# VH-VL binders against Regulator of G protein signaling loco (loco): the designs that were tried, part 8

Target 1, 177 residues: Regulator of G protein signaling loco (loco), of Drosophila melanogaster (Fruit fly) (q9vcx1r247to423)
Amino acid sequence: AALECRVIVGYLGTIEMPKQISHSSKLQTVRSCIRKLRQEKRQPTIVLMCITPDSLSLQSSSGGVLATYSSARLNFVSSSSESENRFFGLVTSAVHNTQIEEEYEPSAGSAAAAGHISISHSCHVFVIDTKLIEHAQHLQRAHEFRLQCTRDPISNLCLEFPNNSEYVVNLVRSMYT

## First folded at step 8 (VH-VL; framework fv_tezepelumab)

Design b21 (from A5 with heavy chain F104Y)
Fold by ESMFold2-Fast, scan of step 8:
Structure b21 (fold): chain C 177 residues (1-177), chain A 124 residues (1-124), chain B 108 residues (1-108)
Amino acid sequence: as target 1 above (177 residues)
Amino acid sequence: QMQLVESGGGVVQPGRSLRLSCAASGFTFSDYGMHWVRQAPGKGLEWVAVIWYDGSNKHYADSVKGRFTITRDNSKNTLNLQMNSLRAEDTAVYYCARDSEYIYTDYGYYMDVWGQGTMVTVSS
Amino acid sequence: SYVLTQPPSVSVAPGQTARITCGGNNIGSKSVHWYQQKPGQAPVLVVYDDSDRPSWIPERFSGSNSGNTATLTISRGEAGDEADYYCQVWDSSSDHVVFGGGTKLTVL
């Protein structure tokens, strides 16, 4: 599959979203999740984020796939603030189907399987560092992910890794339902 | 435009009680934690208390714990501070302020919207 | 209890950069917020989460936080910047909001 977008990002963590708040104010809930994980001040895990029309995947430097989310699971995305688009939260959904047994005839003791469907949402928080394109560390990270960096001779920027929060956020947003 | 308006301040004798209120408008009050912050004449800011968005958790400064009670009524968009056993050192302008936190989290409170304050003077 | 230390006063000439410090033990592990208070007015948030700025606050205001010192930087100082400035953290060990003692900025 051809990659529509590939970008090196820092992963801060994941928070399960409270259902009691999910029916409104999604933007503020995502921003709260971003703030909480930023305040933990842990070193972000560097991952390669690959976005195609069908999916978003996260890969390690060893080439292993850490996670894959189909486009149908991408529910929401937002940056931390309008004046600083360095951090963003990606909300994914997961459908849970439980199989239970119930008695239909108490005197007979019969049982039948019954299904119950619920949906959970998780907020994954990432940081985009615009300086990754310009710094020597960017080339080292690109090598770790087995990628090439072709420099534009005029701007001296790496062309394979548009590390732009607006570009990534807009692309991800276009893929969610 | 978001607004907080404090009321209930006045002059009161030591050992008495006073109740402050804060009326909120222009935002969804029930989505935010709320703080009381005070400032003695010519002195700096001193935090008093916080209450979470749903009223389920409260924290108090050591100087007021056991004497002051913070409460909220989300149906009326109102924050309250019941002040008992008042002392001369409780003399201050009391500000109502909105916490930046939308949902409960373990850390990171700051205040982004402030009222104009109400003066409480404890003297005999 | 956790303590934040600010200089009581700082002076800056018009057009120059003012730096107001906030000292605290391992403050770099906490998020620092800054408020501006002009005479007779309520405090106004000017910097939050170390370096973020509300959209209505001029870009001349910026912040940093590392080790034991957080700093509020006000570039191109103006007469309208004269105010008291307070730093603030949330101390999770005590569940308390802690304010610094305040710094009076004069522009002369």
Scores: ipSAE 0.006, ipTM 0.564, lowest interface PAE 8.8, mean pLDDT 77

Design b22 (from A5 with heavy chain I103L F104W)
Fold by ESMFold2-Fast, scan of step 8:
Structure b22 (fold): chain C 177 residues (1-177), chain A 124 residues (1-124), chain B 108 residues (1-108)
Amino acid sequence: as target 1 above (177 residues)
Amino acid sequence: QMQLVESGGGVVQPGRSLRLSCAASGFTFSDYGMHWVRQAPGKGLEWVAVIWYDGSNKHYADSVKGRFTITRDNSKNTLNLQMNSLRAEDTAVYYCARDSEYLWTDYGYYMDVWGQGTMVTVSS
Amino acid sequence: SYVLTQPPSVSVAPGQTARITCGGNNIGSKSVHWYQQKPGQAPVLVVYDDSDRPSWIPERFSGSNSGNTATLTISRGEAGDEADYYCQVWDSSSDHVVFGGGTKLTVL
């Protein structure tokens, strides 16, 4: 049987993250995103989150695929964590081939634009209703996932394999225990 | 390890000026908005002013607008409050406090780290 | 200007639940934050975003916010809970932080 964790979550929204953000500040940025979207007090959109070793997908209640992220694009995940451990943020990355700005100086000639790789990050905010039996049943099926990582006790960051979908499954499991 | 230390308080006559400073340590000061909050002896908390992480936006309480100026120096990890045209009603302990919001040019609108305060007495 | 109203004092017996209210017009549409201040000390954040707590604050502290009233609830009251408690919101219409007048909690 295929290894898959399926969980029903409420989707609150997505916020583009600053391009100049360090790995050590990701937890704080995610918590800021959770706080901003919670403060908007919008009704969450119900989506089905399907997590496999290779990907994470979001599906509508009608079964349509809203988004799919390969495990390599799963950059960071963290819960709100301090009291109401029902909200979490998922940071995804996207790689773009872009051109840098041309140099333009009064005394120097223009240079041709050079291609470069840029990476953007988006923080997606979700809420889990831990009282629903269906959520518990889906987490039980995912018990074969093993996250071989050490978590920093302060930041709750996985110190190893940041792009592995297993750390998302492990966070979701922790929200039910 | 996160710490805010206020200084510059003292006794000053009505109509005069005073400058308060707040030294931040243990966190990246330039990533956070900052607030000044005051408390008159035996009274409640009163918000004074806020400044964005880069200094580009500021808001003031109506009671101090036009008299007080909030500034910051990110190279020195310091927050300042320039208080002009001081009145007896400005007598209070002044706290600096860190806004909960990280960067984003928006305020988190609550304060998670506070200094111990510095006393300003406007009389003589 | 937006105004938050708190009772000036609340008393609770040891081991019982204290409830401190914060009244404001349509306050349920805003996020409410709570601070504890002991004599001679700076305020300490105890509840933020209506119901969330910093990790070092005991779970005996909880918050709620709906309609025109937000409430800070302190269960199993202890002598160490004696303090002044302030509610606070951000009023986006005026771009102001607004504090309530404060409530003195006494554990008798």
Scores: ipSAE 0.070, ipTM 0.632, lowest interface PAE 6.0, mean pLDDT 80

Design b23 (from A5 with heavy chain I103P F104W)
Fold by ESMFold2-Fast, scan of step 8:
Structure b23 (fold): chain C 177 residues (1-177), chain A 124 residues (1-124), chain B 108 residues (1-108)
Amino acid sequence: as target 1 above (177 residues)
Amino acid sequence: QMQLVESGGGVVQPGRSLRLSCAASGFTFSDYGMHWVRQAPGKGLEWVAVIWYDGSNKHYADSVKGRFTITRDNSKNTLNLQMNSLRAEDTAVYYCARDSEYPWTDYGYYMDVWGQGTMVTVSS
Amino acid sequence: SYVLTQPPSVSVAPGQTARITCGGNNIGSKSVHWYQQKPGQAPVLVVYDDSDRPSWIPERFSGSNSGNTATLTISRGEAGDEADYYCQVWDSSSDHVVFGGGTKLTVL
């Protein structure tokens, strides 16, 4: 059986990350993004997060897919603090390919193609909170979302996400390694 | 040990200015929003202002808007309140307080660490 | 502007349960926080997000919030609980922190 988890989360927003950032500074950047979006004090958007070994998808209450990230695009994940694992940041990457072929001179001979590749990173900030789930139930929309847990066939672990980002962080990390 | 220590209070005449400071220690000051809250003698708590962790956003109570300015210096772990055009009704103990770490709007803005307060008396 | 209403005073006998109310229009849609203030001292957060407690606050303190009324409940009241209690919300429509007028709790 495949590992699959579905969890209701609150989405706070997305911040584009600097292009020149080292691996060692990603944790600090993610924590800065979490602090910034928490300070906005806006009500989170309720979304269903579906996690499999191959992808992570965000869905609306009506079932519409808002975003899908292949596992290859899941670059980094961290909570703001180990003692308070209610907020976490997920860094996704996007590859941009540009190819330029110049044939200005008819007598120049063969055309030369130059490839230009750039990578951008975005930090998406989420919260897992029992009060948010209770609020969704009060709105009579919670029936459109389900908490599902599929056991890992090797470890036999059941991943259930009622109110703790630690399980989500661990799952995303497991998809990397 | 987390501590907030206010200073700068005193007796001042109406129409004058006063600057309050709050020194933070025992936690990472730059990770938290900060509030000023006041309490007139024998009265209840009245919120004055808030500043975000990086100083990028500020909110003020209507009674002080245009007269008070909240600022912070993260390099010195210091919160400040510049009070201009002081009135008798500004007489109060002024507390600095640390903003909540996790809540947001509809769940948020509470103060979990408070200073001891500094007394501001506006009298003729 | 948004207004929170508290009774000016509440009395409780030692060992009994005290209930302090905080009234506000549709307050159940907001998060309510509670502070304890003893004479000459700074306020202390006792309940946040309607019902959560800081780790240093005894389990005797609890909260609830629904409809137009939030309630701070102090079970097994003791002399050390005598204080002024303030409820507080964030009003997102005005970008203001709003405090209730305070309730003086007397244990006698």
Scores: ipSAE 0.006, ipTM 0.546, lowest interface PAE 10.7, mean pLDDT 77

Design b24 (from A5 with heavy chain I103Y)
Fold by ESMFold2-Fast, scan of step 8:
Structure b24 (fold): chain C 177 residues (1-177), chain A 124 residues (1-124), chain B 108 residues (1-108)
Amino acid sequence: as target 1 above (177 residues)
Amino acid sequence: QMQLVESGGGVVQPGRSLRLSCAASGFTFSDYGMHWVRQAPGKGLEWVAVIWYDGSNKHYADSVKGRFTITRDNSKNTLNLQMNSLRAEDTAVYYCARDSEYYFTDYGYYMDVWGQGTMVTVSS
Amino acid sequence: SYVLTQPPSVSVAPGQTARITCGGNNIGSKSVHWYQQKPGQAPVLVVYDDSDRPSWIPERFSGSNSGNTATLTISRGEAGDEADYYCQVWDSSSDHVVFGGGTKLTVL
C-alpha cells in the first residue's frame, strides 16, 4: 500500500503572495504571511492534513475535503524561524490559462499558443497548539475522527498529533521534492 | 475599548505579603496570556511573570521565583499576583499587560495592551 | 541569563533620523520588539517582530535585526518622539521575557 500520513494541525488562513517571487524571497514572504495571520487573532480551524506522494489535501474533522493540491502545485514549505516551532506556511501555485484576443502577432522567437499562462501563489498558514491538539484528541475519542491513531499495518496509514511545526515541515519535505 | 486596571498596591514592610489584582475589560480575557512587568523608580522595565490563557502554564523571573505566584480567574476577568517575602528591591510600579497572541496559540512574547500600573513600596 | 544592551541616551535634531541600538548575542535569531514610554505613562508597543508596526504607529518608525544588533529607526524626528525606548525579546532557552535597559531619546 502507498504511504499516506495524516497529521492534525490548526489552519489560520490563506494569503495571496506577490506574483514576482524568487526562491530567495519565499522564506521572508512566508514569515510575513505568518505574522499577518497571527495578528488577526483568529481561532484556528482543526484540519487533517493528508500527505501522499501524489498530493496533499486538507480535510475537516468529519472527513470533508476542503482543498487538494497535487505535488506539482506544492512550491515551498517552511516554519517562521528556527526559534519559533509553532507556525508554518505552505506555498502552493495555481496555473491559469487565459485566452485573450490580441492585436499583436506572435513573435518570431515564440511558439506560444494564442492564450498565455498566469501563475498565482498562495501561502497557507498552520499552527501547532496544545489546546487544539487536546480538542482534536477529544474528537478522536468521540469517534468523530474516522482515522486510526497509529500506523495501520494493512493500510499503511499513520495518524499523528505533531509536536512542533518543524516536524510537519520535515514530513512534507520528505514526501515532495 | 480594551482596558486593564491594576489595584492592590501600597506600602508594606519587608518580609510581608501583598496581593495585586488586574481587572480586564473590552476583550475576551480568557483568550489571552497575561504578563506582570515592573519598573523601579527611575529604572527600566523588568519582566516578572506570565500565565497562559487557561492558567495551565506559568513562567517567572528568577528574582521572584518561589516568592511570587501568578494566578487568574477567567470567570471574573481578573489577573492576580500574590507577592510573599517582599524585599526592598521589589519596590516598583507593577504593570498588568496582555500577551499579543490568541488562546489557540502560545505566548506571543510581546505585550500589546498595558494597564497604568500600581505602586508597591517595600520599606521598613 | 540573556542580556540586551542599549545606549543610555541618544539625541537627534528635529527632522533628522534617530537610531537606537539593541545589542545581544546572536539577537538576529530572535524576534525583537520595541516599546515607547513617556514620563508617568505605561509603555506603548511601537515595533514588533523586528520590523512590523501596529497600524496606528507612524511609518517613520521602523526596525531591523541582524547578527548581534537590532535597531529602531525614527525618521523625521519630532518633539513628540521624546521618550524612553525599550527593546525586548523572548529567550526560549530560559522561558523569560528580557528587556533592554532603555534609551532616552532627546529631540534638540
Scores: ipSAE 0.000, ipTM 0.493, lowest interface PAE 13.6, mean pLDDT 79

Design b25 (from A5 with heavy chain T105S)
Fold by ESMFold2-Fast, scan of step 8:
Structure b25 (fold): chain C 177 residues (1-177), chain A 124 residues (1-124), chain B 108 residues (1-108)
Amino acid sequence: as target 1 above (177 residues)
Amino acid sequence: QMQLVESGGGVVQPGRSLRLSCAASGFTFSDYGMHWVRQAPGKGLEWVAVIWYDGSNKHYADSVKGRFTITRDNSKNTLNLQMNSLRAEDTAVYYCARDSEYIFSDYGYYMDVWGQGTMVTVSS
Amino acid sequence: SYVLTQPPSVSVAPGQTARITCGGNNIGSKSVHWYQQKPGQAPVLVVYDDSDRPSWIPERFSGSNSGNTATLTISRGEAGDEADYYCQVWDSSSDHVVFGGGTKLTVL
């Protein structure tokens, strides 16, 4: 009954993005964020990513919750490139309400609106660690290192998610096929 | 199947112009930056130019700056290189290549899909 | 302008490991990419971002990049590995893609 996908990924970091990003530029912006964090050559942090219809959560290897994002905050997701689909970026959005003093005088409608409400975007970069997956094949709990998604009991095909979580699930599934 | 096919090469006299084209298929052309790379007979690879996915930014090798213009038409899935004031040293096989990733100014480009090349010979 | 230096040729015996170097000032701060080119053919990407491989490239191809030297390592060398190999970086100070001069690998 409960739709869920779980996968072990490496976390490289988060880059704050420009407040306004056109839909047409999101793919290239995500790919540039992936490249930037990869070039820092930091050791990835191993995290468990749990995707449900309601949320995406990240847990540390010790079981601590690092972050939880509602499905509504999952803005965009993309891999680094078509030639080798090992890294991906996840863009989350957050809405910030700005309280403006009573003496504020709006000059332009869009400027006044931006002063009252702002949206931030963060690009979180992950890697599918093939070395961990290959190493885990020799462990009794190897299944915990691979992508596990709820399947239809008759067709044995992965079930679809009804909201923004589907974008992340589809990308992660594509990285294993 | 991802493919890049160059055309427009040929023999041309010094000081004249030539326009190369590259037809892309099998991927969403408008999502990728594109490069031109050349190789003189018996020599190594030499980068010529890059254009961003939307055409908004371009960079050129010093040897061609001011003479070559890189453009793209996303509605036709084509990349173009306008070569003016051609010189003998421009003689080379010209490859179009897909940029693997779009980057910010401080980080590197590389090419994951290449065309077969088209030969440009500049001779009198 | 930024310059990448490669040895003009490297020889390896069948089954042995070939190492092709790419020298550049502080190249370890850049991402290095490697291409294989066989006679009459277009280049093929074999290693990108220092050490990553396209899915169709065998695991015996690997890369590293540290300090002033990047290295392409080809283990268990085969006759089919004979080709010219080029390293490449993006030089952000000049906004240029830079290629090395190429290394001819011979499997004798």
Scores: ipSAE 0.000, ipTM 0.492, lowest interface PAE 13.3, mean pLDDT 80

Design b26 (from A5 with heavy chain T105V)
Fold by ESMFold2-Fast, scan of step 8:
Structure b26 (fold): chain C 177 residues (1-177), chain A 124 residues (1-124), chain B 108 residues (1-108)
Amino acid sequence: as target 1 above (177 residues)
Amino acid sequence: QMQLVESGGGVVQPGRSLRLSCAASGFTFSDYGMHWVRQAPGKGLEWVAVIWYDGSNKHYADSVKGRFTITRDNSKNTLNLQMNSLRAEDTAVYYCARDSEYIFVDYGYYMDVWGQGTMVTVSS
Amino acid sequence: SYVLTQPPSVSVAPGQTARITCGGNNIGSKSVHWYQQKPGQAPVLVVYDDSDRPSWIPERFSGSNSGNTATLTISRGEAGDEADYYCQVWDSSSDHVVFGGGTKLTVL
């Protein structure tokens, strides 16, 4: 119930996908989104990313919730290939008539259901940077917002995350090692 | 092996038209925006035009607006440049080049794959 | 209309470091890309997004970009580096690709 991972990230922006993202092209699409938003050289917006088994939320430095995505909407996550690159992209999906998709998906009539739904994908780009972490700590008046995970009281290790949230948590952890 | 091959260059009189083509192979052509870049003899590189991966949007250099038309045929892996009302100043080697961006609403940031070029000479 | 300014030529002795500049108003707010062109050949991308290199380009090629000047740095210059070098940006205000005028690098 208390499984949670919190991390300070810089938000660069979101790109709505104009074309369907195929399973084989997701990695290249995310890397292109990262490159595109990096080259805009906009100052990143400091946000707190909170990840649980059920959702991923973005909060402002003042504590207001900017966005919440259920774990079912977390479609894909990837970073740039180089180890010094601290950027990652998160693909979320949104469907019109979500209940129709869930109800019809297991049936032989799914082709008819597919004709009555529309699916969009958005790629959200973030940066992990020591300077942003220090800045966020300063904005919180010395409160430290470094990477924090719910810990097992016996082993003192961060607990495993199930479902789609697992991929995001594992990527973020790897970027801090 | 990724390759771009231009064709259609030649000698043409001022005020006439010429059509350039670029054949792409070794990558999924329909996933990339495409550029035309030219270079006059002994001069530097000058960007001419870009077209989105699906052909839905295009941008042109001010010097060619209203005279040149960039098009593509994704079923044949070909990029085209229709050049009308040609001027002596259009004399150049014309390169086709692949945009580095993959399937985005915006495009045209830098070019990672280039053809060998085709020479267009506009003279009387 | 955005303009990029490069020196027409730069000379470097073998084994020394060459620096090619690209001047533009507030160019540090843009991403700069660099191309190498040898006589009779098509341009080749050598540096992109200010400082990143294609995997096929030697590590002695590097880039930087801040304020009004971007710089391509070629360490341990070799005869094979002789070429014209062009900087390039995307100008979002005009939706145009802009190239610098080019710099001829000579390795004496």
Scores: ipSAE 0.007, ipTM 0.565, lowest interface PAE 8.9, mean pLDDT 80

Design b28 (from A5 with heavy chain T105E)
Fold by ESMFold2-Fast, scan of step 8:
Structure b28 (fold): chain C 177 residues (1-177), chain A 124 residues (1-124), chain B 108 residues (1-108)
Amino acid sequence: as target 1 above (177 residues)
Amino acid sequence: QMQLVESGGGVVQPGRSLRLSCAASGFTFSDYGMHWVRQAPGKGLEWVAVIWYDGSNKHYADSVKGRFTITRDNSKNTLNLQMNSLRAEDTAVYYCARDSEYIFEDYGYYMDVWGQGTMVTVSS
Amino acid sequence: SYVLTQPPSVSVAPGQTARITCGGNNIGSKSVHWYQQKPGQAPVLVVYDDSDRPSWIPERFSGSNSGNTATLTISRGEAGDEADYYCQVWDSSSDHVVFGGGTKLTVL
């Protein structure tokens, strides 16, 4: 019925990008973020990733929603390398609008206010590992969520998701096919 | 095609100075940290120095600290190694190599692109 | 100072699997990288971050790293794999790149 892709992933962490990146450097930036978080050698957190045409959400093993990103916030996705694609990074964007009030000047009859608009980017790093899923026995029916997509009944192909969600679905599908 | 080409090697007497250069092409030089690595004849690889992408941070092997200076010129896509007070044990092929890190400070330095090397012989 | 230990030489028959080890105190907490060097040539990166490969390196090359030992594995060995192999880490406590002493791989 609904277009939805569910996959259990290991979550390694999130890095705010320390500087603006050029369009040509996005792949290198994501790979650097994957590298940095892998080098921390932390145990990945088991998360259920639910992808729809309109959003991507991350849910805990107990079913609580940890984060939700509208498809418009999904900026870029890539694997760690062409030869090893079990790790991937997802870049999300967020628009911040901050109003700054300046001190009232006694000689002036008004306050000044400045609006600042900024766009921040965060890179979220995940791993797909069948052994990790097998060890997540606390997740009831974890095996049902390895990768589930709405399939076309005639072609048996996973349906396309519009907007930025389709990039994430296509990457995840490639890791299992 | 990504390339690094070293130059400036030669035969030099102990106690003298020599300046090595490395010309980079085929990638955005200013996005990458750079290394110097040396190899004495018939011996293994020995790391010499690293410089961050913007030149703001540098690290040196203990054997060369205080004698060698690593610098870069991002406007000319060049890496340099100024070698002072040269000793016989500095005799080696010197390679310049590109660091994998360009965004984050100090995680897992490794070299993915290498030059062909330039020979430095310190003898009297 | 941090030290990486490699066997001086390893031999493998054609078509068989070669394993080159790199020993270091708690090396599993570090990221290990591997280089191949043929006589008269510059080193070539073959494995990075323990187990990742550059896209131009065949899948026959793989790596692992845990505890005190990292391993470079070369499956289906061939004559063209004869070379010196070096492991390498970044030691953050000293801010130094550390190389192993190198292993000469011989195919027959």
Scores: ipSAE 0.006, ipTM 0.528, lowest interface PAE 9.8, mean pLDDT 80

Design b29 (from A5 with heavy chain T105G)
Fold by ESMFold2-Fast, scan of step 8:
Structure b29 (fold): chain C 177 residues (1-177), chain A 124 residues (1-124), chain B 108 residues (1-108)
Amino acid sequence: as target 1 above (177 residues)
Amino acid sequence: QMQLVESGGGVVQPGRSLRLSCAASGFTFSDYGMHWVRQAPGKGLEWVAVIWYDGSNKHYADSVKGRFTITRDNSKNTLNLQMNSLRAEDTAVYYCARDSEYIFGDYGYYMDVWGQGTMVTVSS
Amino acid sequence: SYVLTQPPSVSVAPGQTARITCGGNNIGSKSVHWYQQKPGQAPVLVVYDDSDRPSWIPERFSGSNSGNTATLTISRGEAGDEADYYCQVWDSSSDHVVFGGGTKLTVL
């Protein structure tokens, strides 16, 4: 509760990522998502981004909570380029439970339900206002972070990234230094 | 480092065919879309064609549709342009150029690495 | 077909800022890229996606794009900046790359 980073950002949109994506292609995929949403030329939605060790939340200008992501759901973060460092993408993961009903011929008279668990990833794209945060003091100043994860054997996707709120905070701070 | 080298240019008569090749090195060729761009002597840049990373999609300038065919061989890191029914107005330096990396249907459609070009002269 | 319009030439004094424009109908809705070409050489990408710059290009090069006009700005002009400059877009309605006619920059 003691540690909180609050920053006003412009939100450009969200793109759902492919289910089977390697860790090595995440940077290129995030850069593609940033480029695609920038090219739409829509006015960004102003949101307050609140980052703690436990979660990242997005709040509207009126104070309503629009979205909350637990730290475990923060998968990857990167800016679009080294030379122009005003846009960044945040990848979040989500667990989905799908259920299907199977029916036998009516004369046999039964139905069965089956479930499947899958992981999806979404890339959320933001633009920063360079006047809002004081100069960051961190040893690591990379705008790109590599995260360790446990891979799902079916989808080959990362399930979680421990302590990943620190990567988001460090990236955002580095964009103002 | 990253390099593109064109070959196959020369002098040909109108109505004949010529095949240009572009050898790529220093990057993973199969991750990138590729373009052909030409420039007539003393004139500006004119786009000719683009091919996606896997060859699954191609686009051509209207002036070359039906006459030119862009292809690639990812196993050999080679881009090709087959030019049929050549006309005097096809006389130009032909450049091969690399597009942005392909990410699930997204290209920048800009060219960050260029070859030095190969001259094609169509004359009687 | 979509058309990009550039002035044929622009002159700037050494140390001053050059501005090269690229006009197109609603060009602000497209991503604009800029190339530098010196005589006898291949083009070099200097600005992409309106305002992004390759890491090997000096910070003196910048771009903007809004409404019907995109602009390449070269601050602190140097003799080595003399070249032809081309703007370029992708026209998704026709699936074509479109180049402007080029602008010759002279540093006097």
Scores: ipSAE 0.007, ipTM 0.584, lowest interface PAE 8.6, mean pLDDT 78

